# Ledger of designs, part 29: VH-VL binders against q8vl04

Target 1, 152 residues: q8vl04
Amino acid sequence: MKKQERQRYIKRLLSSNEIERQEDFVKLLRAEDIDVTQATISRDIKDMQLVKVPSATGGYHYSMPVQKQMDTEKKLKRTLKDAYVSYATQDKFVLIKVLPGNGPALATLIEAMHYDEIFGTLGDDAHVLIICKSLAMTLELQQKIQRLLSDH
Below, E stands for the ipSAE of ESMFold2; O stands for the ipSAE of OpenDDE; V2 stands for 0.75 times the mean of E and O plus 0.25 times the DockQ between their complexes.

## First folded at step 17 (VH-VL; framework fv_gimsilumab)

Design k1 (at its last look DockQ between E and O 0.73; V2 from the best seeds 0.73)
Fold by OpenDDE, look of step 17:
Structure k1 (fold): chain C 152 residues (1-152), chain A 122 residues (1-122), chain B 107 residues (1-107)
Amino acid sequence: as target 1 above (152 residues)
Amino acid sequence: EVQLVESGGGLVQPGGSLRLSCAASGFTFSSYWMHWLRQVPGKGPVWVSRINSGGSSTYYADSVEGRFTISRDNANNTLFLQMNSLRADDTALYFCARDSSPGEGSYYFDYWGQGTPVTVSS
Amino acid sequence: EIVLTQSPVTLSVSPGERVTLSCRASQSVSSYLAWYQQKLGQGPRLLIYGASTLATDIPARFSGSGSETEFTLTISSLQSEDFAVYYCQQYQYWPLTFGQGTKLEIK
C-alpha cells in the first residue's frame, strides 16, 4: 500500500476509533488486510503529526493535529480562490486548471488534507489532476471543491 | 423484490422538526449507499442526502446542510432523515432511494420508495 | 449547475406509437445520464443509465441514446402502462440535476 493511501486510512481510523497505542493502528490495519509494521506506523504518526489528547475515560488517544489541519484548509481555500481558473471531470478524474505557478502548491495542499475521496494527485505548473476512488467520490470531491471556493 | 417504504411525513410549523424513516426489504441493505431525495409537485426530483453502506460517511445538499441528518440502522434495514429547523421551502414529497452500485456509490438510483409528504407551513 | 432541458413538456400520443423524448444538457455530461419513469402516485423507476444501458427488468421497447449534451429516450411502441412523466438526470457534475420532465398523456 502506498504511504498516502495508508495515511488516509489512518485518518479514517482516527475518525471512528479512539486509538491509544501504535500497536492498535497495526491491529486495525491488519484486520483490514493491510500489511503494516509498527515502524511504518511510527513514521506515519510523525509525518501526519498526530498528537495525543486526553480521553474522557482517562488516558490518551491519538488525534489529528486540529490546528494544523485548520491552517492547511485555510491555505487551501486561499490558494484555490486566488489561483482557480476552472475544473473538469471525466470518470474518476478531476482536472483543476489554475494560474501558472500554482499547480504544485495546490496539489500539495490537497494532498495534505487527506481527503477520503482521493486516490492520488498530480500537479504541474498550471494543473492539478486528482484521481478519485470512484465515480461517487468524484462527485463528492466536486462538492468539496465548490464549498471551498464559496466559503461554505 | 426490492421495496422501500417511507414514513414520518406530515405537517409541521417553520422551525419544527420531523424524523423520516425508510424501511428497506428485498436486498442486502447494508451493502448499498442510500439516498434521500425530494420532489415538489410538478417538478423534478432534487437530491438531499446520502449515507454510505456502513453509515460512517454522509453528504448533504447545501440547502439542508447543518439542519438535516441522515442515518441508518443496518440491523433493522432502516434509513432515517432527521430534519430540524424546517423551512417552507423544505415542503416536498421525500423519497428514499437506493444507489445503483453496491459498495460504492454512482449517484443514479435504481429503486425508489413511494415517498412521504412533508409540509412546512405556519 | 448543469441544466437539463427536456422536450417536449407534454406529449399526447396513442398506444402503439413510437415516442422520442429529448434531454439537452447545458454542457457536456459525457454518458453519465439516466432516465426515469414516474407514474402518478409512485416513485421514479430507473429505465436507462449510462445514457444507453437498459436497467434491470425494463422492457426492451425502451432505449436510450446520445452523449455529451444531447440525449434521447425512445419507446418503440407505446403501451398503455407507459403513460407517465419521464425525467432525465445527470451524474457527471455536482450538484446532481434532473430535467423538468416530459409528460406522456393519452391522445
Scores: ipSAE 0.851, ipTM 0.945, lowest interface PAE 0.5, mean pLDDT 94
Fold by ESMFold2, look of step 17:
Structure k1 (fold): chain C 152 residues (1-152), chain A 122 residues (1-122), chain B 107 residues (1-107)
Amino acid sequence: as target 1 above (152 residues)
Amino acid sequence: EVQLVESGGGLVQPGGSLRLSCAASGFTFSSYWMHWLRQVPGKGPVWVSRINSGGSSTYYADSVEGRFTISRDNANNTLFLQMNSLRADDTALYFCARDSSPGEGSYYFDYWGQGTPVTVSS
Amino acid sequence: EIVLTQSPVTLSVSPGERVTLSCRASQSVSSYLAWYQQKLGQGPRLLIYGASTLATDIPARFSGSGSETEFTLTISSLQSEDFAVYYCQQYQYWPLTFGQGTKLEIK
């Protein structure tokens, strides 16, 4: 598995779990049939600049740096402000139309948010096609999109 | 056979809090997403919140996010809605409802309770 | 937000009549439309989902049709227990929306 792909799984684990120890990353990745060493996880934590933040339960857990997450969301909102035209849904698909030339940038930013609702995204010159994991998640992703747009 | 019974509604002042309960029976409660909806008399229902089967994932209407908290106790077949910072426009009859699709949700609702009234008035 | 407009708002009918209720969406909702019946003092009851699929234990006199923006609910021979308010609901676009209702009342 490529480092980029593994680090995307680590981000997904962080979004759905409070992870206190490096060995818990190893256990959770192995449960998804991804076999990694603790040395690899330690390097990923360092490369991703993960931080420990206080848990409500009294300990600390790993988290993405707030500056990096805010930078991505800020870029996403800006790209939508500058280029968004409309969106529509069908089945598990959300199709976002943008001004020509903006599809790839928007698709990259959406991927960087690592939304749990999304199976995958593809961008062409003037569109981003988002494939969701379920019909219910297609509805729920729309709420996220609308919130990003409502600051326009 | 499937029954949903809401309770905990009442009259409260703006800024107050209420906790609604929904007692479920006649089905495997832990297999279904559960929802809260509300209805002002003379109007159609409005969706408020949902919780997945295991309770690990929640979603809220924009108008209530940050103020309302949905939760469930699968051991006792009970759904809850904690409503804080109540406003006059939260006044409605509140229903719990079962999502029609076990496991993954569908956002249409095959069984509803009778509703519990909530009035927010100063 | 998708507006669902139901017509008529009120319909006075006699038992035994064929009844057709309309729901028009402000944008296409494909076939992601449900119909509910609500009697006084009760919660809604699911009748139809997917525009045309009967829900569990719903009598065959109920049927749904339509797609995109125009939907109908038909009751082929109205029974005395069918006097109620009927709502349509779309579930393709966030937020979920319901129509304002059609009240069936005895003539």
Scores: ipSAE 0.621, ipTM 0.857, lowest interface PAE 1.3, mean pLDDT 91
ESMFold2 (binder alone), look of step 17: mean pLDDT 95; pTM 0.962

Design k2 (at its last look DockQ between E and O 0.57; V2 from the best seeds 0.71)
Fold by ESMFold2, look of step 17:
Structure k2 (fold): chain C 152 residues (1-152), chain A 122 residues (1-122), chain B 107 residues (1-107)
Amino acid sequence: as target 1 above (152 residues)
Amino acid sequence: EVQLVESGGGLVQPGGSLRLSCAASGFTFSSYWMHWLRQVPGKGPVWVSRINSGGSSTYYADSVEGRFTISRDNANNTLFLQMNSLRADDTALYFCARDSSPGEGSYYFDYWGQGTPVTVSS
Amino acid sequence: EIVLTQSPVTLSVSPGERVTLSCRASQSVNSYLAWYQQKLGQGPRLLIYGASTLATDIPARFSGSGSETEFTLTISSLQSEDFAVYYCQQYQYWPLTFGQGTKLEIK
């Protein structure tokens, strides 16, 4: 299969598995009917810039680099500080009011964070509507918003 | 009959650690989110932490995050709170509580234990 | 944070009386409000959720009403076992908050 498609599968494997060795990638991909060599996986690891991080069980496992998410979070904090007015909740909704013109940029940044609490996000000129997966997650998302608005 | 029984409280010096336990009975423990709350005498309860039914997701109050760890053992119907780097303002009566909504969280609590006291002083 | 202010702080009453306890929120919590009873040496017991819905196994003499910022708990005919501290709790805004309590004492 094409490199882009294969690397998407590798990313999905990393999100749901702790993979310690390159040969484990080969084994897991073959279980998905993707036949690859260890040489191909080694090149993918280099191309994707995978890193090894400590496991909860001891030892190390492969992971995606976190720098892209940190850059997005920094932009999100800055955008909120510059444009944020208020928020309110209703049922599974969080409605963030922002200064006019800022809704779409904020909505895009929130989507890029891939928060587990969020089903979907829409922005208009002066609002961002966040639809959460559950009532509990609507409450929990507020903690994230409050941390983004704070100095630390 | 739903019962929750906390244990493991006591006196500890600042910077010390304690592990609280909560033994659950009378319901399908693995189907419910579980919470820890604490209460200083004369004041209302304060929420501390929650864990979902399977134990894969946890949330903490800002004041305890990084110091406390909630966990559960569904095979033995037991909830835990590991408290590290304890401070004087962690002194309180600690309750385990069942989230009222099976399968999903609601953040109101239909059953509570009687509490276990924790005192942090030098 | 949402501050919940309960009044009165202490209420002395006799069995058989109708009792009304108040909880005021510092901003609207819609109907996401619960009431609890706590007796000495015990954990709280859920009485009401959703401002007005009676919890399982709670006697019908308990009722809740209100919305937005003003909420009440009513005990229609006080029983001797109802002397306790009562708390309201909001669950619309993070962080969760409880009121400071109303102590219901025998006169």
Scores: ipSAE 0.677, ipTM 0.875, lowest interface PAE 1.0, mean pLDDT 90
Fold by OpenDDE, look of step 17:
Parts: C-alpha cells; sequence; structure tokens
Structure k2 (fold): chain C 152 residues (1-152), chain A 122 residues (1-122), chain B 107 residues (1-107)
C-alpha cells in the first residue's frame, strides 16, 4: 500500500477508534488486510504529526493535530460560505461552482482536509472538481459539504 | 439464502436508550457495508446510518448524529445500532439492510430485514 | 433534498393487467434510481437499480425505464403476489430519498 493511502486509513481509524499504542494501529490495519510494520506506523505517526492526548479513563490515545485541523476547517468553512454558488455530481465526480477567483484556494483547503472520500481535487478560477473514490464516497462527501455550508 | 433479522425494538420514554441488533446469514457478512433505515407507517423508508465492511468507518443522518452509534461484530455476523437520547420523532420501524456492492457502498440496498419497531413515548 | 413523487398514490388493478408506476424527481438524478417492493409486514425488496437493471431473482415481468427526472416501473402482467407498495429511491444526491410509495391493490 502506498504511504498516502495508508496514512488516510490511519486518519480514518483515529476518527472511529481510541488508539493507545502503535501496536494497536498495526493490529487494526492488518485486520483490514493491510500489511504494515510498527516501524512504518512509527514513521507515519511522525509524518502525520499525531499527538497523544489524555483519555477519559486515564492514559493517552493518539489524535490528529487538533489545532491545525480546526484552523483548516474554519478556513474552509469561511471560504466555502463566501464563495459557494452550487455543486453537482456525476458518478465519482463532484463539481463545485464558486465565485470567480476562489477555485484554487478552495481546492487547496479541501485537499488539506485529507478527506477519506477524495481521490483528488482540481481547481480553476471558478470551479473545484473533486474526484471521489466511489459512488458511496461521492454521496458522503456531499453530506460533508452540506454540513460545512450549514454550520453543522 | 440471505437473511437479516432485526431485534431489540420496544417502547421507551423520551431521553431513553435502546440497542438494536441485526443477525445476518447466508452471505459473507464482513464483505458488505451495512445500513440502518427506518420507516414510519404509510411513509417511505429513511436512511439512518451505515458502517463499512471492516467497521472502521461510520456515517449518520443529521437527525441522529451524536445520538446513535452503529457498530458490527463480524465474527458473529451481527450489526448493532445503539440509540441514545431518543425522541418521539425517532419512532419508526427500523430495518437493517445490506448495501448492494461488496467491499464498497452504493447506497441502494439489495436485502432488508423484517424490521423491529421502536416507539418513543411518554 | 431531492423530492421523489410517485403516481398514482393508489392503483386498483386485476391480475393479468399491465401496470405502469411513475416516479418523478424534483431534479435530475441521472440513472441513480432504484425500485423496491414492500409487502405488508415485510421489509422492502429490491426490484430495479440503475433505473433499468433488474435485480437478482426478480421476475422478468418487472422492468424499469427512464432517466433524469422521469422514471417508470412496469409490470407486464400483474400476478397475485405483486399486490404491494412500491417505492422509488434516488442515490445520486445526499440525502438519500424515497418516494411516498404507490400501493397496488386488487380491483
Amino acid sequence: as target 1 above (152 residues)
Amino acid sequence: EVQLVESGGGLVQPGGSLRLSCAASGFTFSSYWMHWLRQVPGKGPVWVSRINSGGSSTYYADSVEGRFTISRDNANNTLFLQMNSLRADDTALYFCARDSSPGEGSYYFDYWGQGTPVTVSS
Amino acid sequence: EIVLTQSPVTLSVSPGERVTLSCRASQSVNSYLAWYQQKLGQGPRLLIYGASTLATDIPARFSGSGSETEFTLTISSLQSEDFAVYYCQQYQYWPLTFGQGTKLEIK
């Protein structure tokens, strides 16, 4: 598995699990038929800048860099709300129409969120094209976009 | 033969909790996304939640986000829906359903259970 | 959200008749449209997906057609076991939505 894909998977695991140890990542990934070593996970943790945060029951668990992610999301929400015109979907494609001059910036912010649903993004002056990984992911990305727009 | 059998429904007061189960058989459970939907009598179904094949990813309708938790036990071919902070508008017949696409989702459903009734009333 | 309007609400028919059910979308859903049959006391049963593809083990008397905003489910010759409620569902736009259903009842 490619590094970027693996790291997206790790992010997804973190969103759904309270993971305390590096070994737990390895176990969870292997359960998904992803062959990985603890050394690889260690490198990913460093690259992804994961942090340990206190657990409610005591101890610590891994988490994404909260502040950076929150800042990016806030910026994304603001940009989207200010520039959004409409979106449409076709198969795995989501096309967001924005006010002129906002496409590239929005695309960059969306990419920075590292959404698991997204294979890739492109932005021109007044559009962001998002390529999703599947039809299901396209639908889920729509919900995500809608929540951003509605201050969910 | 694919079979889905829901259980755990009942009468509960507002603010209460229920845990629904769905026993799956007749197919490789761990290969499919699973969903919960609900239906008010005389109305069409409404999608509630989904979980991917491995259980690492979940998604929820806005109306239940933060209150419901979907999970699965692949070793025992069972799907769950933990429902907390129940409200009157959660009253419905709840179905578990198999996503039509193995490995990934398509959000149309090829097999449904018979449903388990949930009634939230004071 | 996409509103799916089915017509008629109720249809009284006799066995052997040709039946046509309509599903109209408030905006285009391309071909991301499924049809379900639901009998009393049972869960829905998938009939058609992709607007026109027959699901596994569904009798050939069922067929789906249409695209964009207008869809049709056809039963070429109604059988006694076909009396039920039929729902359409779109899965192009979030949130997923179902029609209000068409009830086929015996004349």
Scores: ipSAE 0.844, ipTM 0.943, lowest interface PAE 0.5, mean pLDDT 94
ESMFold2 (binder alone), look of step 17: mean pLDDT 95; pTM 0.962

Design k3 (at its last look DockQ between E and O 0.45; V2 from the best seeds 0.00; counts 0 for: pae E 3.4 > 2)
Fold by OpenDDE, look of step 17:
Structure k3 (fold): chain C 152 residues (1-152), chain A 122 residues (1-122), chain B 107 residues (1-107)
Amino acid sequence: as target 1 above (152 residues)
Amino acid sequence: EVQLVESGGGLVQPGGSLRLSCAASGFTFSSYWMHWLRQVPGKGPVWVSRINSGGSSTYYADSVEGRFTISRDNANNTLFLQMNSLRADDTALYFCARDSSPGEGSYYFDYWGQGTPVTVSS
Amino acid sequence: EIVLTQSPVTLSVSPGERVTLSCRASQSVYSYLAWYQQKLGQGPRLLIYGASTLATDIPARFSGSGSETEFTLTISSLQSEDFAVYYCQQYQYWPLTFGQGTKLEIK
């Protein structure tokens, strides 16, 4: 598995699990048939700038850098609010139309969110093309986009 | 033979909680995305929630987001739906359903249970 | 959301007859359309996916056709066990939506 894909997976794990130790990442990933070592996870944790935050029951668990992610999401919402025109989907493809000049910035923000649904993103002056990993992921990305547009 | 059997439904007051279970058999449970859907009598089904094969990813309808929690126990071939803060409009027959695509979802469903009824009423 | 309108709402038919059910989408869903059969007291059973692909263990008398906004489920020769409610479902757009159903009842 490629590093970027693995890291997206780690992010997904963090969203659904309270993970306390690096070994727990390894176990969870291996349970998903992802071969990984603790050393690799350690590097990913550093690369992803994961932080330990206090748990409600005591101790600590890993979390994404909350402030950075929140800032990116806020920017994304703002960009969509200001520049969004429409979007369409077909199969694994999502095409977002924006006001001219906003495509690249939107694409960058979407990439920065590291959505698990997305294989790749391209942006031109007035469009962002998103390629999703599967049909199911396309559907889920649609909901995500809808929520962003609804300011949820 | 693929079988899905729901349980845990019943009568509950608004604001109450229920935990639904779905016992799966006849297939490799851990290889499939699983879903919950609900149906009001005389209406078509409505999708509620999904969980991926390993249980690391979940998704919810807007109407239940923050109130319902989907989970699974692959060792015991069981799917769960924890329903909190129940409302009258949650009243329905609840189905567990298997996603048609192993490993990844497609959001059409090849096998359904018989359903378990949930009634939210004061 | 995509609205799927099925017609007729109810259809009274006799065994042996050819039956045609319609599902219309409010906008194109391409071929991302499934058909289900639901008998009284049972969960739905998948009949067709991808608009025209027969699901596993479904009798060949069932067939699906159509694309974009117009879809059809056909039963070439109705059997006694086919009396049920039939639903179409799209999985192109979020949220997922089902039709209101067509009830096949015995004439």
Scores: ipSAE 0.838, ipTM 0.941, lowest interface PAE 0.5, mean pLDDT 94
Fold by ESMFold2, look of step 17:
Structure k3 (fold): chain C 152 residues (1-152), chain A 122 residues (1-122), chain B 107 residues (1-107)
Amino acid sequence: as target 1 above (152 residues)
Amino acid sequence: EVQLVESGGGLVQPGGSLRLSCAASGFTFSSYWMHWLRQVPGKGPVWVSRINSGGSSTYYADSVEGRFTISRDNANNTLFLQMNSLRADDTALYFCARDSSPGEGSYYFDYWGQGTPVTVSS
Amino acid sequence: EIVLTQSPVTLSVSPGERVTLSCRASQSVYSYLAWYQQKLGQGPRLLIYGASTLATDIPARFSGSGSETEFTLTISSLQSEDFAVYYCQQYQYWPLTFGQGTKLEIK
């Protein structure tokens, strides 16, 4: 498996789990038929510059670096400023309409934010469809989108 | 019988702090998202904050983000709201509420407490 | 922000009457609309969710209907314990909003 693809799985695991130990990454990846060594995980943690942050239940868990997330958020705001047309929501779906050619770029940036609310994101030429995990999380995603749009 | 009982409200000066508590009973507290809402007399409620079942994820209305902290103690079936940097427009009756959807959120609320009053005035 | 406008603001009625309360949304919230009852000194009590689904342990005299922008709460035979303030709440759009309330008082 390519390093980039493995590290995408690691990011997704961080979005879905509070992972306290490196060995837990190995267990979770193995459950998805990805067999990795702890040495590989240690290198990925270093390469991705993962940090440990406090958990609500005590202890610490791995997270993406704050600076990389801030840079991604700035790109997302700029992309929305340049291409955003409208959004609509229904049930667990959010559909963002953009100027033609901008859907894939927006979808990639939204995925890079690792929003806990999102089950999946699909972009075509002029749209991004976001499927949320629940009705409540669709509401929470709307707040995030409104905040991103508020300085446009 | 589901019961939610708020406490810790009172009179406080602007810039002050209060900690609200909500004692829960009659249901599996650790299985539900919990919320705080507030209400000025004569007006509808306004949503303030929520915390997921395990306490790992929190969310806030824009008006209170950075000033209020929601937390829970699942061992003692208690929900908390730490309120810092209080302002006059935080004056309201504060309710804890159970999210109606066990294990996930719905943002409609099947059980509420009686409320605890908070007054912020000079 | 979705504005929910309830009417009437106050309704004076006698026990046994059929009561209809309205909630109008400033734009479509589909069916993501809840109704609550609030008595003095108490927290709200969920009556209806999803516009028309009766909440747990709510008497069958309560019913909800409507979709999109127009919603109705009906009490088919008013009981003495039903005098309260009633609120609608939408949960389709952020931020969450409640109506200003309808006070149901004894004539």
Scores: ipSAE 0.324, ipTM 0.713, lowest interface PAE 3.4, mean pLDDT 89
ESMFold2 (binder alone), look of step 17: mean pLDDT 95; pTM 0.963

Design k4 (at its last look DockQ between E and O 0.46; V2 from the best seeds 0.44)
Fold by ESMFold2, look of step 17:
Structure k4 (fold): chain C 152 residues (1-152), chain A 122 residues (1-122), chain B 107 residues (1-107)
Amino acid sequence: as target 1 above (152 residues)
Amino acid sequence: EVQLVESGGGLVQPGGSLRLSCAASGFTFSSYWMHWLRQVPGKGPVWVSRINSGGSSTYYADSVEGRFTISRDNANNTLFLQMNSLRADDTALYFCARDSSPGEGSYYFDYWGQGTPVTVSS
Amino acid sequence: EIVLTQSPVTLSVSPGERVTLSCRASQSVSSYLAWYQQKLGQGPRLLIYGASTLATDIPARFSGSGSETEFTLTISSLQSEDFAVYYCQQWQYWPLTFGQGTKLEIK
């Protein structure tokens, strides 16, 4: 399969599992009907710049690098500061209004943050509609938005 | 019957620390989100923090984030709030509360304890 | 943040009376509003959630109504155990907020 598709599965595995060994990636991908060699996984780990971080139970597990999240968050804050107008919430929805032309950039950046609260995101020219997983998570996402809008 | 009993409050100087505990009984503690709230006499409660059922996810009010840590011990049916770098405006009655919606969280609270007082003054 | 303004601040009433308490939100909170009762030396007790849904084991004399910005708690025939402070709370917008309370006291 294509490298980008395989690396998306690897990212999904990291979000749901604490993976200590490269062999465990191979086993988990095979459970998804993806047959890869350990050599391929080793190259993916290098290409994605995965790091090992401490586990709560001791030992280490693979994780995405912190710097990639910091770069995305920085861009998200800038986009909001430059273009944000308002937001409102209804049920499980958060609707962010932005200056025209800024919706697609904002939607892409929000998707790249991979917030656990979010089920899905749709954007048009001047809006981003965020669908949350629950009413509680809709409330919690608002805290994240408010913090991103803070000047410092 | 559902019961929540807070303990660990007291008098502390600014910059000090306290650890609050909440003993839970009469329900499956590990199935519920748990919250801390606080109340200054004569005013309505103010939400402080929550922890999900398994303890893997926590949220804090902006006024306490970085200073307070919520945790739970599901084996012993106990909720905790570690409060560091305390300030005078942290003075309040502190309540533990059960989230009304098992497994998901709702942010309204069907059972509360009696409260434990925390006083922060020089 | 959403300000919840309760009225009256204090209400002196006798047992048996019909009591109506109001809660006004500074912005729409849809139906994401709860009512609590708090007696001295105790934690709050949930009465109503979702503006109008009676909580478990709450007497039928309690009822809630309203939506958006205007909400009402009604006690159809006040009992001696109902003297307390009553709070409304919203969870539509971060941060969560409670009203300042209405105290029901014996006339």
Scores: ipSAE 0.623, ipTM 0.855, lowest interface PAE 1.2, mean pLDDT 90
Fold by OpenDDE, look of step 17:
Structure k4 (fold): chain C 152 residues (1-152), chain A 122 residues (1-122), chain B 107 residues (1-107)
Amino acid sequence: as target 1 above (152 residues)
Amino acid sequence: EVQLVESGGGLVQPGGSLRLSCAASGFTFSSYWMHWLRQVPGKGPVWVSRINSGGSSTYYADSVEGRFTISRDNANNTLFLQMNSLRADDTALYFCARDSSPGEGSYYFDYWGQGTPVTVSS
Amino acid sequence: EIVLTQSPVTLSVSPGERVTLSCRASQSVSSYLAWYQQKLGQGPRLLIYGASTLATDIPARFSGSGSETEFTLTISSLQSEDFAVYYCQQWQYWPLTFGQGTKLEIK
């Protein structure tokens, strides 16, 4: 598995789990048929600048840099709400139409979110093309986009 | 033979909680995405929630987001749906269903349980 | 959302007859359509996926055709065990949607 893809997956794990130890990442990834070593996870944790935050039950768990993630999401929501015109899908492709001048910025923000559903993105002046990893992921991305637009 | 057996349904008051279970057998449970759907009598099914193979990713219908939690215990081949803040419009027969594609989602369902009834009423 | 409209709502037929059920999508869903059979007191059973691919262990008398917005489920010769409700379902667009169903009943 490529580093970027693995790190996106790690991010996904963090969103759904309170992970306390590096070994827990390894276990969770292996449960998804991703072969990884603790050494690799350690490097990813550093690269991703994961932080340990207090848990409600005591102790600590790993988390994404909260401020940066929140800022990016806020920017994404704002840009999408301000510039959004429409979107269409075809198989693994999502085409978002935006007001002119907003395509590249939106594409950049989407990429910065590191959504697991996304293989890649391209942006022109008035469009963002998103390539999803599967048809199912396209549907999940649609749900995510709709939630962003609805200010959930 | 693939089998899915739902349980945990019943009568509950608005604002109440229920926890549904789905016991899976006859296949490698941990390799499949699993779903919850619900159906009002005389109507078509409605998708409710999805969980990936390892349980690290979940998605919910807008109508249940923030109130329902899907989870799984792969060691015991069991799927769960924790339902909180139940409303009258949550009344339905609840099905667990297997996603047709091992290792990934396809969003059509090759096996369904018999369903467990949930009634939310004062 | 994609609205799937099935027709007829109810169909009274006799064993041995050829049956044709329709599913119309409000917009194109390509071939991302499945058909299910649901008998009374049971969960749905997958019949067809990808508009025309027969699911495992489904009798050959069942077939699916169509693409984009018009889809058809055909039962070449109706058997007594085929009396049930049939649903179509699309997975091209979120949210996933099902048709309202067609009930096959004995004439």
Scores: ipSAE 0.243, ipTM 0.703, lowest interface PAE 1.9, mean pLDDT 91
ESMFold2 (binder alone), look of step 17: mean pLDDT 94; pTM 0.959

